VH-VL binders against Protein cereblon (ohgt). Designs and how they scored, part 32

Target 1, 230 residues: Protein cereblon (ohgt), of Drosophila ananassae (Fruit fly) (b3m1f2r157to386)
Amino acid sequence: LSRVPGVDYLEHILFPGEVLPFMIDGSLFDDEMPGLDGLIFGVGFPLMQPPEDNPHKLYGVTCQVYEKGESGRQLVFYKSRALQRIVINCDDIQGPPQYIARNPTSKCFSKVKILPEYFLPEPLKCVDMGSMSRFRDIPSMRDKYRRYQLSSTPWPADACQEYAYEEIVERARKKLEIHKIDTMPRCPIQLSFWLVRNLHLTEKMMRLTFLTDSVNTRLQLIGSTLKEES
Key: E = the ipSAE of ESMFold2; O = the ipSAE of OpenDDE; V2 = 0.75 times the mean of E and O plus 0.25 times the DockQ between their complexes.

## First folded at step 17 (VH-VL; framework fv_temelimab)

Design q6 (from t1 with heavy chain D104G S106T; at its last look DockQ between E and O 0.07; V2 from the best seeds 0.00; counts 0 for: pae O 14.6 > 2, placed apart)
Fold by ESMFold2, look of step 17:
Structure q6 (fold): chain C 230 residues (1-230), chain A 122 residues (1-122), chain B 106 residues (1-106)
Amino acid sequence: as target 1 above (230 residues)
Amino acid sequence: QVQLVQSGAEVKKPGSSVKVSCKASGYTFTSYYMHWVRQAPGQGLEWIGAINPEGGSTAYNQKFKGRATITADKSTSTAYMELSSLRSEDTAVYYCARGDTFLGYTGYFDYWGQGTLVTVSS
Amino acid sequence: QIQLTQSPSSLSASVGDRVTITCSASQSISYMYWYQQKPGKAPKAWIYAASSLQSGVPSRFSGSGSGTDYTLTISSLQPEDFATYYCQQYNSYPLTFGGGTKVEIK
């Protein structure tokens, strides 16, 4: 759980890996706040509709400034990159969140919870117990056969296929230009966000994909949009 | 109700200067950056620069740096753009536009003034 | 600076047609805005953040795209949609606009 400075509002959903450019008044900086270089700050999405059972939560991301345009005390163009999905309990916000930190002496802060990214292993393929029947009649193997039979947790073939993200990757390759495919990450977590960034999802699907902590479920939601657009 | 009302059309000679005003109402003037954009007759849009009205900090398109001066008067909620050393190619409609200040970015220009035609002719 | 190339520069279409306007950037960008301008009037904010409609914009409009290639689509053209459409980026200084796409009655 981290305390994040500069809790600000963004009118649209920003996913990890996306760039957030902005122009800020450099005259807001002084010896205590010399600039934003390397700053990690929080961005909340007030227009996103949280689950009804969680009406006092503000979902968002952390961002880190990585590039500064003109230096000095004039209007300065910064680039930041979203890093992690977060959720903020609105009761924990210290100071008034606003579109930008307009009053540096007030210092808007909050405790945040970094949302997990669960990646479930590929489901165990269904096992044909018939092929193991020949061990049933061998005394020394009966215990092993029974243990295998009882401990088997086969997934349905449809569920196994739906969780195989390789098919989602191949469908995405058909819709994406080759130069984008060269930047496709290998990590399933990063891949799920990369796909959202490079595919054009409906607002409803954007909310659904952001709100899930399961990388497998997020990929399946994305894959369903690729199937619909076949 | 957000409104941006600009000063009237002007006819100027080459080498002179022009100062266009933009009076804002219906929102907190100092909470939003003000941008200036021009459009030559029958042509596209060109960004001139921006100002933060609170402290007067500015940014300019390099094409206009040295000739353009953007100022603001927060007591009257009015922004100004002055362009000096006018040339015939400066003939254009000049717009003020309110920039979205979400995280200080210029996002898009959500409200525009009606435009001020500046004609530069000898 | 980032150059935005709109295509086509003009088009002629009938009411009910599906039209697509493209905006191609000289560099990869993440944020594209669209404006509608009627003759003799100031531009109006139309689509923000590539795909989000400004308040009051009819649902027949949509925006899409990523990287260097962005589109504005009108699913069923209406008489009030005849205008010039401009794209605009704010990914890098200075802020730049496309050359415009004029949509006319056929």
Scores: ipSAE 0.207, ipTM 0.632, lowest interface PAE 5.4, mean pLDDT 76
Fold by OpenDDE, look of step 17:
Structure q6 (fold): chain C 230 residues (1-230), chain A 122 residues (1-122), chain B 106 residues (1-106)
Amino acid sequence: as target 1 above (230 residues)
Amino acid sequence: QVQLVQSGAEVKKPGSSVKVSCKASGYTFTSYYMHWVRQAPGQGLEWIGAINPEGGSTAYNQKFKGRATITADKSTSTAYMELSSLRSEDTAVYYCARGDTFLGYTGYFDYWGQGTLVTVSS
Amino acid sequence: QIQLTQSPSSLSASVGDRVTITCSASQSISYMYWYQQKPGKAPKAWIYAASSLQSGVPSRFSGSGSGTDYTLTISSLQPEDFATYYCQQYNSYPLTFGGGTKVEIK
């Protein structure tokens, strides 16, 4: 995305699929906003520890507004859904993102990079890609290879079936049963984010999970948390 | 190592205000919520509120009805808790505590300050 | 707010005894947290997420529970374990603590 209006969300790390409600004074979305239609914005996570290799990176999610209302107190209420994980170079931020939380009328904009959420490096290694497999370990071709796998491989269940994530799911189910939650997404990709939303994780673990591009690794991380808690 | 160092003991009169400081070190100050918890003599623990030092967002226990103000200075990695309209019942040891986060809530206090005794007496 | 009720408020025990402390919540919560506090000292994180021991906590400590009922257990009480223990929830604001359980030497 070339330019996305930014919001400094301070409460917690949002994962794809989560709902983000805003109640702000004034309009976050106006006709003067450049870029995508005024329904898409970015949320940065100030509590997420920046990577050691680049302290100038800010992580976040894109969000889509699906409902707007007024509270009657000159506040505008937005219901939004988190869509994709993103990374932001702080140098690309225009405006004062740190002030948004304290002053909801403040706005900032930034270029964002969408992170790959659906990569399954380990499971995909087990998928027969024919002649394309020769590119798997070539750094310059890695992303292209992965994209090809994503488009040509039956996702996501078949790719993950070779891995014993059922045990993790079962442990999660047992824990969530207490809360009368008996249904989980079948898609491993969706499940990996859904579990984060429904299980109590430390912020550190949430960060690790968020920064992980591999569904399998995310599930393993979540699984490790479940073991520790048992 | 993570350390939270609080300001010294305070003696205050009823109706006055007190501001306690908590200097954090050994971790990224803006990456964790800072909570304030108090403990009256011989009593249990009571949560006052919390702040996200990065954006300045705060949460308060409504029991204090706006008497408590929590702030943070990123430049000095210091959190503050100010309590106004002091009364005898506010006599307590006040603690800052680093909080972890889950599902939009913070509240696992993995590190604590040494505490600040605030005595309110006429 | 979520109320946490600890039982007992205090207990006397001897070294080597098995000690059990309970914390009951007014409504179902996902996880309970426990702290140990000694006189004149700040509380210390002890058990997180109901059953996970904080770093440095001896293995004789354990936590269990779900829903509204949680338990902290000391399998064999040691001299250094005499303290007050608090349960705490952050399922919703305001965060709340139990009333504490003082473990005293018999």
Scores: ipSAE 0.000, ipTM 0.489, lowest interface PAE 14.6, mean pLDDT 79
ESMFold2 (binder alone), look of step 17: mean pLDDT 91; pTM 0.937

## First folded at step 18 (VH-VL)

Design n1 (from k2 with heavy chain T59R L102W L104E; framework fv_roconkibart; at its last look DockQ between E and O 0.07; V2 from the best seeds 0.00; counts 0 for: pae E 16.6 > 2, placed apart)
Fold by OpenDDE, look of step 18:
Structure n1 (fold): chain C 230 residues (1-230), chain A 121 residues (1-121), chain B 112 residues (1-112)
Amino acid sequence: as target 1 above (230 residues)
Amino acid sequence: QVQLVQSGAEVKKPGASVKVSCKASGYTFTGYYMNWMRQAPGQGLEWMGWINPNSGGTRYADKFQGRVTFTLDTSISTAYMELSRLRSDDTAVYYCARVETWPEYGYFDYWGQGTLVTVSS
Amino acid sequence: DVVMTQSPLSLPVTLGQPASISCRSSQSLVHSSGNTYLHWYLQKPGQSPQLLIYKVSNRDSGVPDRFSGSGSGTDFTLKISRVEAEDVGVYYCMQGTHLPYTFGQGTKLEIK
């Protein structure tokens, strides 16, 4: 997705997976656009200040509309879900961005760059353990193999610990148990954004997490906010 | 109700510069890219480029790169086109027009009335 | 640059008769989005160009239904079912799919 219609402002950071209900002028969307379920639009976050080296960048998310209701006076009630993180060059924006909360009435279009949602490769996979390598893919020997690699590879601890987020998940689970929340997603990508929404992180941490392209790094950032239980 | 009103005719000497204005009304000025075209006497239409009123970003046709400058005064919803180092073949009617749809692919739904620029020694 | 070629360049027509103008592009005008940004303009004598048809076949607001556009890819046609006196002027096709935007040479429609 390189172009999106309806690029609008939101005062708070919306993470992938979150739902955004809003009212908007129905004329903002062309009749030629795909069905409601296929309608994609962009949301930018003006409060997310771009890095100093990129003063003309605007960060945001793509959103997909999945429900529509009439509200009268050409205003339509929409329910949408955030999908992917994006970055926008402000020079590519046609039309005035408007806050969704103010029921925008002007068309706005822009080219966008989809930000990556990828896993970093396991660093230990590149370490040849000789005769022990034959046990790497044996489920019953996998943990033993990994422990052997960890003990025999003189790497900084953080180089390997970044990939061990099970402990982070457990800490998060315990914290959320107090609130009777037990519906954590299993997908690491979804989990990294779901945790931000449910752990009530600081705005600073939310921003850092949003700007982080690595799933593992996002989880580590989030994990750093969780208190260690004695 | 949408209107684009351009400045009056200009007569210039070769080597001089000309600045044409285009005042927009009847719509949100920042909502549409402003494009410039020209038409030599008895000839067809030539696209010169566009400016984004929202950001000030510009795109110039290669032919005019380095010789044309688009500017804005958003406080009065006005776009300007300045063409420098004028020569006789720059004699033409210059038009401003707004673009519907995307910046890089669209059509011109409203045009200014045109500004005749005559370059003669 | 995309070259737009119109034919004919001169079109004398009797009032009430139909007219047809062809426009060909040097490359496909189908955008990656699936849309085709081929448009038609009319420039009446002493006036600015005005939009007639956008995106191949859509009439602009106020354009009479006697005007119709068709075509695909690289071949496009503007048709007038019954020419009226007010239809006199130069018709331009224009592609908005590729930069730079380019226009056809124009077709001058006159009444016989």
Scores: ipSAE 0.000, ipTM 0.512, lowest interface PAE 13.4, mean pLDDT 84
Fold by ESMFold2, look of step 18:
Structure n1 (fold): chain C 230 residues (1-230), chain A 121 residues (1-121), chain B 112 residues (1-112)
Amino acid sequence: as target 1 above (230 residues)
Amino acid sequence: QVQLVQSGAEVKKPGASVKVSCKASGYTFTGYYMNWMRQAPGQGLEWMGWINPNSGGTRYADKFQGRVTFTLDTSISTAYMELSRLRSDDTAVYYCARVETWPEYGYFDYWGQGTLVTVSS
Amino acid sequence: DVVMTQSPLSLPVTLGQPASISCRSSQSLVHSSGNTYLHWYLQKPGQSPQLLIYKVSNRDSGVPDRFSGSGSGTDFTLKISRVEAEDVGVYYCMQGTHLPYTFGQGTKLEIK
């Protein structure tokens, strides 16, 4: 688990890749801590309903500051970018967290757990068993060859269509403006978060897509919203 | 500087209703469930239920279901508890207390000063 | 409903001596999350209850380190290593794992 300096609240869900501008009171800095450039901090979503079995968890993202704005006032302007989904045990939060939109006046710290991102490649229809096929005729290797063959069998057609990420991408392209489409990421992980930013999702769907660790499942949830078009 | 300030003591007759207010200050009102407890004279504490300030959703202890109503006025950071069809055994000090809505669900860290409600014929 | 049973109900103690209060629940207070929502409150004379210990063993801010909590499952203990005059009042255990939330009967701590 990672410890981050600064945990703040945000009234809405922020997905990896989104920009979070904010302002903070410049007096929160120590003399030996000039500026925030490159700083990684946590942002939690207190209004996102927790799962019933985790009522003391705070879901959020890490953000990294990449730009300092002009600071001719008491408040200092920064831009940050969300990087990773996290979960925080609220008992680990040290200090009084505040909403980032209200220009926090206090420092908070916590240990965080980085949530995984899983993506399974599309099922292989077949694998060339060239050098492996020579083992099928050797008695001592025959069982290993059969196990490999069973594990390499392509998925059934119905299951493959449930994971046909190209079809989901094409449905999304039909709903988006052309200039947005040119900025679509090729990485499935980044694409899943990009689609959330660029589609009109319900609050329930945003929570479900945020809580899903499987990129395949996240894309399927987004795709189901596109299929509901009528 | 978290404070919960309750309305003053009340004397009611059996069959009437009472509405107790709890004004919150020094924190984000929508970040904490408001809970209600009571303490009969010389007795222990009894939980009556909560209200979720984000949704207005309520949970009432079974003993009070049908007689108690919790409401909010978020514009003035105030919670209300109304208890109807009062009986003499409803005489008690009534407390409001806050609990973190999420993620600090589970304990009352700040309490109001209490409101004595006396039910006598 | 979860019944919370405190012992003793009355606890006279000499200043400077240790005190111990037990609390037993009628069912486990371990939540499915793995946390145990057993809390201790002190109600000083003429005051509202105030949080003392949360989640078995965590002292609230400003609570002296002479207070400690321990226990697991259904059996819990609050200890005061050296009782001081300001510790007088009624101590309540409370469970927040199961609805409805329930309190123990209270333990009145008095100085002999």
Scores: ipSAE 0.000, ipTM 0.410, lowest interface PAE 16.6, mean pLDDT 76
ESMFold2 (binder alone), look of step 18: mean pLDDT 91; pTM 0.928

Design n2 (from w2 with heavy chain S54E A59R, light chain R92S; framework fv_temelimab; at its last look DockQ between E and O 0.03; V2 from the best seeds 0.00; counts 0 for: pae E 14.2 > 2, placed apart)
Fold by OpenDDE, look of step 18:
Structure n2 (fold): chain C 230 residues (1-230), chain A 121 residues (1-121), chain B 106 residues (1-106)
Amino acid sequence: as target 1 above (230 residues)
Amino acid sequence: QVQLVQSGAEVKKPGSSVKVSCKASGYTFTDYWMHWVRQAPGQGLEWIGAINPEGGSTRYNQKFKGRATITADKSTSTAYMELSSLRSEDTAVYYCARVETWPEYGYFDYWGQGTLVTVSS
Amino acid sequence: QIQLTQSPSSLSASVGDRVTITCSASQSISYMYWYQQKPGKAPKAWIYAASSLQSGVPSRFSGSGSGTDYTLTISSLQPEDFATYYCQQYNSYPLTFGGGTKVEIK
């Protein structure tokens, strides 16, 4: 997206995949607006400190409306889901950026840049081992397969480990077991943001995670917190 | 194990309606969106719409808006796709497929076996 | 809607060949997904998030790309790989698929 309508300012960081519910008087989104179902808007995080080299950057996310209802107070309830991390140049903002919950009638627009989501798979998974490849996902043969790959690949073992997230998943699962949470995403990208919502991270770690463009790095960051707490 | 089992083949007249079912098992039904995709004979894949079984929210391809209705029954873990005012060009195999409830990052990781709907005079 | 153009629409190759399929989006997307479909069967998830292999997919498959251009590669084509491959975007509604690439035996 090159342009996002309805930029808002949140007082907390919203990660992709999170739900953003808000109550308004119905003036923010016109009921007659074509394509209201699936409407995308942006939210910014004023508390997120941009890099020192560019103080005019505002970080945020795009959100998509996926549910609308009425409350007992005759307010319109919107349920939105965060989609992508974005960065906004503050100089490009058209209109007064205000918090939607406090000023539902206020709208602003801006050009946005979608932040990248890089994922580097485990390096050994990219190595074609010929006939041995058929054993990659067989549990009983997995370790043997991996040992074979390691012995035939001239890469440092630590390089491969850096991109592995299986151990992180297990540590997270153990930590969340006490809360009876067992719906951990399988996709690394989903997992990297899902964990932020379900783990108690420091504000600093949350910010670092949000600003990290690599899924692998995000998972490693989160993983480091799990190791320390274990 | 995750399974999506669809209802059997249908033969319909033009102007009629068809309702295809997709029964899910092996996972928490409400934790995933259920999508519907069709494929005409010898053609590519076309997205119809989707439903979130938890809240009942739906998404539709505008091409089918007004004709397609997607519903879900949580008690039976079954999703439905009804298509009205059927035309010959609606002849296709209809698939249900689940997607994790993560926008932008979701993919159709499991598919039903497909339901052939034939529309002919 | 986001249009996905696959290239080529079909190709003939021999066992052992390197095969490359491209998918170009009409606008920038964050992730591309790939599916394999054999005749008379439902599509199967193959590659998710551009480069992650679905469970059960052989390591000879790989995915790459960013922005508008994505690629699926088979390093050494095997008999079981002859199928039609589809790319798909989940960046915006309506969801769309590429036209497909049929990989046929030469």
Scores: ipSAE 0.000, ipTM 0.475, lowest interface PAE 12.4, mean pLDDT 81
Fold by ESMFold2, look of step 18:
Structure n2 (fold): chain C 230 residues (1-230), chain A 121 residues (1-121), chain B 106 residues (1-106)
Amino acid sequence: as target 1 above (230 residues)
Amino acid sequence: QVQLVQSGAEVKKPGSSVKVSCKASGYTFTDYWMHWVRQAPGQGLEWIGAINPEGGSTRYNQKFKGRATITADKSTSTAYMELSSLRSEDTAVYYCARVETWPEYGYFDYWGQGTLVTVSS
Amino acid sequence: QIQLTQSPSSLSASVGDRVTITCSASQSISYMYWYQQKPGKAPKAWIYAASSLQSGVPSRFSGSGSGTDYTLTISSLQPEDFATYYCQQYNSYPLTFGGGTKVEIK
């Protein structure tokens, strides 16, 4: 688990890669709080319902300040970028979090758990599964065997649909403004988050896509939304 | 600290070409599109085109297609704009300007100092 | 091609006046961007995403609008606000700017 300074709240879900701008009253700076450039802090989503099996969890992202604008007399503008999805046990939060729009704090600390990002690459052209079948009945290997089987066999219709993210990209290009399309990332992990933000999905769909650790599943959820809005 | 430093002023004859450079520093050159915008004396701003240095993809204003060529050199973090078949109306200050490819906001956050190109016989 | 029409093309106002600059797009756009340009200098990013002030921009500036109609307002004009202001769209190619509004203080 990692420990981050400055855990703050945001009333909506922020996905990795998004920019989070904010302003700070310059009177809050002192010798213990030099400028915020490069600072990594946590942002929690208190209005997002946690999964049933984790009722005391606060989901969020880490953010890093990457730009400080020209300083004004009292208000200092910053841009930060969301980096990683995290989960926080609310009991680990030290200090009172506040909403980030006006008064982010570097004195509110917490342990956080970085959430993983899984991506199953496109299947290889035909491969012999014979040597792998010996793992089929071993419980610790069954999920790995299934993933390998899906990725290594010729395009069965179900598996091809799971990994047809180029079709999802093409549908998205038809719905998006050109300036956004020019920013489309090539990394599938980044692409999955980029699509969620730029397609302005429903709050329910944003929650579902945020909570999945599988990039493949996230892309499929996004694709189902594109079909419904045709 | 982001900086865009352009090449110096040039005087050219009609029918010739000019190549303006824009040296970028203080950021990862391949993460941002580089745009070119010109401004004739006493006039407004006119977009010429852009390049994504990562893959070399380009976009052009159709007004300049066939005359403008935008390139980038990743090893030197330098973008170039070449305008051929120069005419007197091409006399302008030429700017390079950066646009973030990620995140969502697509605005010119940093500009070069400008390069005056004068076309006269 | 999206045309941006700025109004007025120029204005002259006294220190302390409220001034308003408008920018109208020929079709609906998602975001308007504004730049300030001093004579002989490169443009500076001023307002992004219609209403957000770039760092270092005084709070007397504000931006508003949506769809086709956008506004930049200076609540109390100062001598350093002498400049030309441009609006810009990134909705579709070619990228276009408004014709500019020159603000003169006297």
Scores: ipSAE 0.000, ipTM 0.483, lowest interface PAE 14.2, mean pLDDT 77
ESMFold2 (binder alone), look of step 18: mean pLDDT 92; pTM 0.946

